# Ledger of designs, part 6: VH-VL binders against Probable carboxypeptidase X1 (CPXM1)

Target 1, 162 residues: Probable carboxypeptidase X1 (CPXM1), of Homo sapiens (Human) (q96sm3r113to274)
Amino acid sequence: TGCPPLGLESLRVSDSRLEASSSQSFGLGPHRGRLNIQSGLEDGDLYDGAWCAEEQDADPWFQVDAGHPTRFSGVITQGRNSVWRYDWVTSYKVQFSNDSRTWWGSRNHSSGMDAVFPANSDPETPVLNLLPEPQVARFIRLLPQTWLQGGAPCLRAEILAC
Below, E stands for the ipSAE of ESMFold2; O stands for the ipSAE of OpenDDE; V2 stands for 0.75 times the mean of E and O plus 0.25 times the DockQ between their complexes.

## First folded at step 1 (VH-VL)

Design v03 (framework fv_levilimab)
Fold by ESMFold2-Fast, scan of step 1:
Structure v03 (fold): chain C 162 residues (1-162), chain A 118 residues (1-118), chain B 111 residues (1-111)
Amino acid sequence: as target 1 above (162 residues)
Amino acid sequence: QVQLVQSGGGLVQPGGSLRLSCAASGFTFSSYAMSWVRQAPGKGLEWVSGIYSGGSTHYGDSVKGRFTISRDNAKNTVYLQLNSLRAEDTAMYYCARHGYKYGWFDPWGQGTLVTVSS
Amino acid sequence: DIQLTQSPSSVSVSVGERVTIDCKSSQSVLYSSNNYLNWYQQKPGQAPQLLIYWASTRESGVPDRFSGSGSGTDFTLTISSLQAEDAAVYYCQQYYSTPYTFGQGTKLEIK
């Protein structure tokens, strides 16, 4: 039993609350990193189904501003929904902040090191990761650590929060 | 009637530059991705570069860093800027429209010959 | 990069015979029930023309004798009853990922 979805999929979280370290194009910007968002088949390549960082981005991150102190309990991710290609994140770390300037990581309780969450192995199947210890913060970031070989760090996400 | 009309090309020395143009008519140009595909004399087809409707660009490994694709939606034209040309770039260059949403090429322009020779 | 290998490299056939051209991909080009593979025909002195897209969907205006089949890594273009006008080079092409790549081509000659 965890907290309900924050609202990336439902659009309750507005596009202005989503940021990223970089994006390959407008159609792969952070506003496209919503769980279950689909490639824009009607408009072709203008709108693809994921956020994707630029190839040269050494430290990619996808950020959600909850707007107020929020208890983050879990993360759901998918890969890229695309007519064009496969991309998905295979592992990521999670960070939190109250001011978008000072960040602290989700930690593995047994090791005390940053938690590394195994993520996707295909573009469509949602993978849920419950945080080892829920955190109260305004901002949450997902930091891709590894992704499909020969691909780019791309994801769709939902945050579980209350 | 959907049409792509190419211009530019010619004979150029190694290290030189050329700009190829492809003027589109008969469809909503801004809604389609466009690509350039080349063919060396007597050889097969090689995809060179593509530009999505949103402006994202992609390049084949042999031309990355030397060629630049661009588009002008107000003029319904896609361009390919060829820089640092080598003898191996000698080819017929075709522009092509991506199938709506799907990445196949139809129609193709008539082709523009580029010859790089000293 | 995805490599496409066609076989045969050339074939000579009489009018009315069946011809098959194979295209093998170094990795799967199947995603969400769609195969990102096309076939083109190029006649001497002309630009290529699209014949088949999505591995098996015939482009409008292409004669019924042309058909595409296969999935994943193995694809075939079939011409069921060869006509003299079919003498051309045929290319497969993948659009699963950039860089987009073509097979080396199969030259079809009429005896």
Scores: ipSAE 0.006, ipTM 0.506, lowest interface PAE 11.2, mean pLDDT 87

Design v04 (framework fv_levilimab)
Fold by ESMFold2-Fast, scan of step 1:
Structure v04 (fold): chain C 162 residues (1-162), chain A 121 residues (1-121), chain B 111 residues (1-111)
Amino acid sequence: as target 1 above (162 residues)
Amino acid sequence: QVQLVQSGGGLVQPGGSLRLSCAASGFTFSSYAMSWVRQAPGKGLEWVSGIYSGGSTHYGDSVKGRFTISRDNAKNTVYLQLNSLRAEDTAMYYCARGSYYKGSGYYFDYWGQGTLVTVSS
Amino acid sequence: DIQLTQSPSSVSVSVGERVTIDCKSSQSVLYSSNNYLNWYQQKPGQAPQLLIYWASTRESGVPDRFSGSGSGTDFTLTISSLQAEDAAVYYCQQYYSTPYTFGQGTKLEIK
């Protein structure tokens, strides 16, 4: 609730604090999963505008290390900025950890099940999801659940935290 | 389930024109780049043209200014307009889907059956 | 333009044998630990089929006897324990930059 951006877009969060379950290429690695990052200027550039998991990654995740216990209140996502193709995540779950080994999920209050956040429907429009209950943790993961058919889970993100 | 079905082609005289079509099914056509690759009888493969999902077009040096690639996303079809045809343009023309799978950059994961273009002189 | 040169141009081998096909690029196709190099198989009368991408990753459905290796400018396609159905022309292709280019092809004949 009302917490400012953690710093993916501003680069306050360094590349070393971003990890992912897999990436299609270096140019689509977790360091490219920053809100508003753009694809390269030439159509042959190998740096594209998103993190993209491998298509066959059964359990994709994008991880941010805040460096210390941090109150996570929301997530903003975009799809892939590219001249090559359209890709975007259409739903995701969120998990938290204090040690990157033991994880707990953001939960839906009414069902008691993991919350599933509806995400993007185009590559560029940011979609904000406020967490039902802000969580204090060091690490946060986004776990794509569904994405554009025929594509791969690709996203750009910012985390709201204080 | 992915299919690329080609049509057009035939025999034309030098200086003539043809329009090749490639109808796609089984995938979200608008999200993929499409290319044309040709093969002269008994020879190797030559990339001719590509069109990205965003509409940007690229051509091989031998066909620049003569061939035009286009797409109609409502019809799930990619086209190649061949103008000012020469004897050396005689080839089997394949349409191919440009894939992003496992990374940026294109590899051709699905190919059409081919369309023969013969330019007689 | 990037030129790809394959060797040999043709090779004849027996079922069960191992064959290697080399592809040399006129300039590096390596960027950020990824090699932008593919291999295709074309059987007589058929369209080409993708075998390997990223120099060493097998396409889904491609038998384990096919493997790719190499980096930068020198690449190899290896077919172990050849089967009769492997008789085909094999092409390497770079997608590092446009225009995309193919090697001249290697014809594999089974004795």
Scores: ipSAE 0.006, ipTM 0.502, lowest interface PAE 13.2, mean pLDDT 86

## First folded at step 2 (VH-VL; from e09 with heavy chain S54Y, light chain A91Y; framework fv_enfortumab)

Design e09a (at its last look DockQ between E and O 0.05; V2 from the best seeds 0.00; counts 0 for: pae E 12.4 > 2, placed apart)
Fold by OpenDDE, look of step 2:
Structure e09a (fold): chain C 162 residues (1-162), chain A 119 residues (1-119), chain B 107 residues (1-107)
Amino acid sequence: as target 1 above (162 residues)
Amino acid sequence: EVQLVESGGGLVQPGGSLRLSCAASGFTFSRYSMNWVRQAPGKGLEWVSYISSYSSYIYYADSVKGRFTISRDNAKNSLSLQMNSLRDEDTAVYYCARWGYSGYRFDYWGQGTTVTVSS
Amino acid sequence: DIQMTQSPSSVSASVGDRVTITCRASQGISSYLAWYQQKPGKAPKFLIYAASSLQSGVPSRFSGSGSGTDFTLTISSLQPEDFATYYCQQYNSFPRTFGGGTKVEIK
């Protein structure tokens, strides 16, 4: 079998280790970008069902700080859990960093180009992508490239790491 | 209880300036994006401006670009709209409206403040 | 900009009547539409999303339907407190735009 989850779903990874380029609201912040997290039932609460980038964010990203050098091997993505609307990312790129300043991308083994990973086609079905090459880094970013037409870049995620 | 209270409206001449304020309470102001929406007398609603929670993103309607400036002070739970070069067509009730967590809706509105531009 | 065309501009109805309001977007907005209710001298109040009646505190007689460009707000059985002006609003993109409004008045 593959590497175990880093701990986004299990909350082993604390909220302080999750960051994003932008958020539509606090309830849609990076701390809500956890696999299988559920939206609150009350309207206007602080607990929505995904991370969602701001609408006009031209370069959205979701970041996880592993806290120490970690071998990342895969990513699981999921759409937004919501009773009000549905959104999901349909493709994304992955980047790594050791200092959160200099970043390198996950590249296709054959082409050498940045890999574009297929993501979700519905809000709830988790989609697993293994990295073409496992990477050792402290930070990992998911960079939404495409998402539901007319929608917003929203996701829940888990990171696989050994 | 969520409350939004607008102030600063009044009568001004064309070309004049006015500063509107919105006092927020009953929620963590810094966690919410805010908007101004206006309504001319007997007319419909028109979105005016948006400002994100920490002012990272600001947007304006074309009708007010270059003339209006939205800002916020999270320490004071305050939203502002500086209106310069006012025109007759700017006459309206101005509402501050909160950006809801469930989506891009205006889930709470103030009572509004009236701006009248007339010579 | 996305233009929202709302119809009718006004409708006269009686208590118990079924009322239907339509909103058309100039381009596809998925399901990113909200409906608001406004009573005279008051601020607008958020009512429901395009295809949802799940809003807490909103009577079940209010329902929304549609996706893409055509949307409908339906009041299955009009109540006295429902006489007001209703607005649709797209939140697909900036600038946010409203329909022209529909005044539901007493017949």
Scores: ipSAE 0.018, ipTM 0.616, lowest interface PAE 6.4, mean pLDDT 90
Fold by ESMFold2, look of step 2:
Structure e09a (fold): chain C 162 residues (1-162), chain A 119 residues (1-119), chain B 107 residues (1-107)
Amino acid sequence: as target 1 above (162 residues)
Amino acid sequence: EVQLVESGGGLVQPGGSLRLSCAASGFTFSRYSMNWVRQAPGKGLEWVSYISSYSSYIYYADSVKGRFTISRDNAKNSLSLQMNSLRDEDTAVYYCARWGYSGYRFDYWGQGTTVTVSS
Amino acid sequence: DIQMTQSPSSVSASVGDRVTITCRASQGISSYLAWYQQKPGKAPKFLIYAASSLQSGVPSRFSGSGSGTDFTLTISSLQPEDFATYYCQQYNSFPRTFGGGTKVEIK
């Protein structure tokens, strides 16, 4: 569709507009869930290489507040950047909201059920998923459904929006 | 270890063009976002442009949009800034700066190359 | 754009003095603030990230503090090599913006 990046990688979207259901540590918080972010060389660094939900989080989500009604058209994801650990989300759903309280999903048009997007299979290769139908909303959530076996849901992301 | 070396500055008349280059060494260039930052004589620092690791995201300061083009060649470890339609206010020292993700800051700077726009 | 206001614009001080420089952001930037030192004719040198974390090799007489909108850089005992211009820079969002600078001069 050709919508440009919202600005997670570039920091045009400020850290205060990013939230998550949980984080393993500050250094794996939502402010680190920005496409192409890179970790330091030490495990547990304050500036680690992704957002990672807690292992025990049964319903993980990563949320972006665009600040105003925005036409969302796509999502780009990466796994975790780290020399110490490999973690990545392998599939996710997408939800939207205007008030951060009530949410609706991106739908598979054929079935009418929530679409499940194939995500990453390695730490660094970006994977683009265009939404089946662009959605106008203020908030967008990525909801990891599956991830590397034995690991945790970790991702870096960019949002395509006009 | 990390080095950034700018070149291509000089004297140019208003409306002219210059191409700045930045040669990078001592690190894996393709893993870092790069920036141009400038400083007019006797003035403070002004961010000019940004390019992501693989050129997927490019941003410009409003003052240079439509006139300047940032690019990079990861095979040659080089960053470039094509400057067209130069104006007097573009007179500055231009720095190549690496964005250090481990602290979200400009961790390495070149020594700068001077651009003078004078009628 | 997030505007960064530094004060004072200059300070005249003697070796051994304590120098405090302030930086105010027009919007909350959490702790996403860096400090740079620039000596005449040289490129800026990185000092502090995350408002208060010293870069490796920076003397311990430098310290930073603050969160939200109000930040300070302190030099506890000024040395001859510290006479320079100091800039704050926010990295909370684009465009990345700098303060106007504070020139620390010999009294």
Scores: ipSAE 0.007, ipTM 0.483, lowest interface PAE 12.4, mean pLDDT 87
ESMFold2 (binder alone), look of step 2: mean pLDDT 91; pTM 0.911

## First folded at step 4 (VH-VL)

Design p01 (from e09 with heavy chain S33Y; framework fv_enfortumab)
Fold by ESMFold2-Fast, scan of step 4:
Structure p01 (fold): chain C 162 residues (1-162), chain A 119 residues (1-119), chain B 107 residues (1-107)
Amino acid sequence: as target 1 above (162 residues)
Amino acid sequence: EVQLVESGGGLVQPGGSLRLSCAASGFTFSRYYMNWVRQAPGKGLEWVSYISSSSSYIYYADSVKGRFTISRDNAKNSLSLQMNSLRDEDTAVYYCARWGYSGYRFDYWGQGTTVTVSS
Amino acid sequence: DIQMTQSPSSVSASVGDRVTITCRASQGISSYLAWYQQKPGKAPKFLIYAASSLQSGVPSRFSGSGSGTDFTLTISSLQPEDFATYYCQQANSFPRTFGGGTKVEIK
């Protein structure tokens, strides 16, 4: 691919650079939204393999701070790795920002509207979406639009960037 | 019960080589990031290297880059550290350590294997 | 790399004393901080993660607090088995870095 992984899976991107609109619990926080992270139970606390928004969160988002202007070219997503239940995002939008306050969306070339990326259909298989037009920005957000019927918006991700 | 059992430590000359091994049992080894952490006599803990579950990501402390190589064999539940061009400053107890599911702590450690580099 | 500074380097205390150990990060790490206990000749044992969450089986006399850059480990009533060296570790980013350690020794 044209741009390498930014570093969610490798831990090059620190936990403090991952934020979310909400989280169901600490064990399902944004730091758990890393590609290929695995579920488990430690010290009585559930640490599942995903970030999951709170059920009442009407506009969930998962955010990555690249720390400096970065060319974002693609997104890889997985669903929730869990021995307890199934959850995965089935579509999402992408937004960018230089200051985490003013955001602009990834656009579909043909319609000029916000691009809606088809995402996962199972918990484990990675799905790559290349952005229609790579964007230079410091921050990137994934905004779940739809998810498994009867489930919650949960994902693991990696960002392709250079 | 989770166990990490280390072997391969010993006395070596400066410039020599040594290979450490860690045998894992009691958990699904292939799901975890594994680490080497060392401790020089009378000193604190120093992280040395980690390897991701599938070996896709490998990182080293600056002090050992180019000299040490971490590897794993998921079929054998084994972690290894090949140490080349050893220096006096590499003298330490070397621990095999697992990052827990959260990735926030080293939740299980081996008992350590001693590496002494002396002339 | 994030540098972790512990103070004091050592503290002399008696059974029953309250002991407080401080750990400072060179940059913000939110609550991503773990504490370990190490006895001579033994591997470290983790006590606390996420700054304040106790490991199962760790006595309630141990507590952790803090966020951002400043963290503390408190032992409210020191017991004989608590004489050990304690280490903080930032869990925010790689490489994972440790504080220099605080030796809690008999007065």
Scores: ipSAE 0.090, ipTM 0.700, lowest interface PAE 5.5, mean pLDDT 89

Design p03 (from e09 with heavy chain S52R S55G R105Y; framework fv_enfortumab)
Fold by ESMFold2-Fast, scan of step 4:
Structure p03 (fold): chain C 162 residues (1-162), chain A 119 residues (1-119), chain B 107 residues (1-107)
Amino acid sequence: as target 1 above (162 residues)
Amino acid sequence: EVQLVESGGGLVQPGGSLRLSCAASGFTFSRYSMNWVRQAPGKGLEWVSYIRSSGSYIYYADSVKGRFTISRDNAKNSLSLQMNSLRDEDTAVYYCARWGYSGYYFDYWGQGTTVTVSS
Amino acid sequence: DIQMTQSPSSVSASVGDRVTITCRASQGISSYLAWYQQKPGKAPKFLIYAASSLQSGVPSRFSGSGSGTDFTLTISSLQPEDFATYYCQQANSFPRTFGGGTKVEIK
């Protein structure tokens, strides 16, 4: 009962299936936006533990390609794992697509407006948000709405899907 | 096999200085962040200092901030801790410890070097 | 700083006994917790990471559980070589902090 993790943390979803609107650096690219990923050691300080959008990106998004129609039921997020600085997303919206070109949003049951999910308040504690209505689509996007003041929109994620 | 060997400990008077060294072998030292962790006689473990693999980020415990300086030499596979203005409370076994990729855990430790601050 | 509290401070147990050690964090640390074993006069040995993942070469009688603020280390069938002090450590934030330790005395 309930949908299992899609596979961001386990690497079942390959790096090529992850995209973002922008990234501060390669070491903070979408391939780093996996739940529980840690700051990298093999590249000697080049990688950190999150995806982070560029500072000037006004409409950041993090995208997962499930490769085929998939029922998305929930999202788990964490902030940035870093010895450097604190960054975490405090709220986000969710969008879906079958072609990565036309998108529709997860909606609040009562208002009919886009659902805004409260997210993280620290870098490490996972926060689960169940979607009000599971959606069948190939692609899912997370759209940071607010984040730590003075910081950048950074996150790690896992998707619940079946 | 991963090995970390500390040296430089000894007896020093309050207000004195000591420099600890750690020699690393059996892994690519330049790819790992390193730490110093200490243990006072009969007490628990206390993290002291961290240095990123590149040497670009350094962090200290509040108890030693301003007195201790961590550094590394990736060409020599060595880690150092310069300890100034030593206090009685700094008496401990000092361990060199490596961080593994899984959540910054201390996956390998040296055998330790003893620092005694006494008259 | 995140404060780590271990209980009990010491426990005496016989060979074959089940031993449970508790660690509590002053704030949520997800699963970023490790356990270490330290024998008298020796350096600590890495046992468990990410709260429940056993390090390679560590006997299967050791297990970890918990998330958030409450964690346990269990030794299912205590052996003579398990006489040691055990420490938990949070890896959620700086500074890294350790529990006060639990001394396991086998008798």
Scores: ipSAE 0.007, ipTM 0.498, lowest interface PAE 11.5, mean pLDDT 87

Design p04 (from e09 with heavy chain S54R S55G R105Y; framework fv_enfortumab)
Fold by ESMFold2-Fast, scan of step 4:
Structure p04 (fold): chain C 162 residues (1-162), chain A 119 residues (1-119), chain B 107 residues (1-107)
Amino acid sequence: as target 1 above (162 residues)
Amino acid sequence: EVQLVESGGGLVQPGGSLRLSCAASGFTFSRYSMNWVRQAPGKGLEWVSYISSRGSYIYYADSVKGRFTISRDNAKNSLSLQMNSLRDEDTAVYYCARWGYSGYYFDYWGQGTTVTVSS
Amino acid sequence: DIQMTQSPSSVSASVGDRVTITCRASQGISSYLAWYQQKPGKAPKFLIYAASSLQSGVPSRFSGSGSGTDFTLTISSLQPEDFATYYCQQANSFPRTFGGGTKVEIK
């Protein structure tokens, strides 16, 4: 049983509340990491449907600022929407923070180790992961662990929260 | 499924005017950006004009700026091109073309309508 | 504007031949390139997108390759219905520009 969508897809969460460790380009920035966003042409320039980290980024993360203490219960992810390239994250970890400086991870029930969530296997199909233990925090990060071989860590997301 | 049908071509004198129309069917017209592309006899393809899905953004090739006006009516699933001050160089088959694949490529084309500018 | 240079302007080939057409962009366009086939008296038909992705319904003898500035369209075993003019088109920026075309004439 989870909370409703936080508002990445609906734009209720503004672009200023989305941040990432790096981005390949402006058109693949964190503001493009919204569930169901589509690639296209905007203001005469090309843009694409995902957030994508730089190739050199060894520890990529995608961050959402909920603006206030919020109960995070789940994550939905998709791969990159693009006509010219396939990219998707195949597994990720989740971290939380109240101040964006000190972070704690979502943990696996039995092992006590950081939970690793299996993610996407194609660009479009949404994959829901419910958190084992919902956490109250202001910030949530998704940390890609693996992605399509020969590709880049790219995703679109929605957060389930209340 | 997807169909684009052009009309309005014909023979005109230099300095004359023509209005081309494109009737769209088989898809949600209001969701797609539309284009006019022309081809002079025995020559290659030249992009002429673009209009975004809502009509908020409009662009023209330098060769037609100030003379041609693109417009659309989403309620009637129609695209138009008003051509004024026509020149011999505007003689071509004019194609209505849809931007598919999120605005990257011309995925569907009409049959074309012929415009001949001659004295 | 990005200039697209296509070569050759025409080629005569026999059924069963491998035909190669090249397209060069005046600046980098990544993989934002499409190929179109146009038969005499007909509208262009969408053939290949994103430099190498075959449009649904297009025969597998057609293939595209390249990235950046240099691109190739290959027809591995030419058929009579492949008589046509082929055009490349860049989708990297406005305005969208086409190559000059390559006419494939079957002997």
Scores: ipSAE 0.006, ipTM 0.492, lowest interface PAE 11.4, mean pLDDT 87

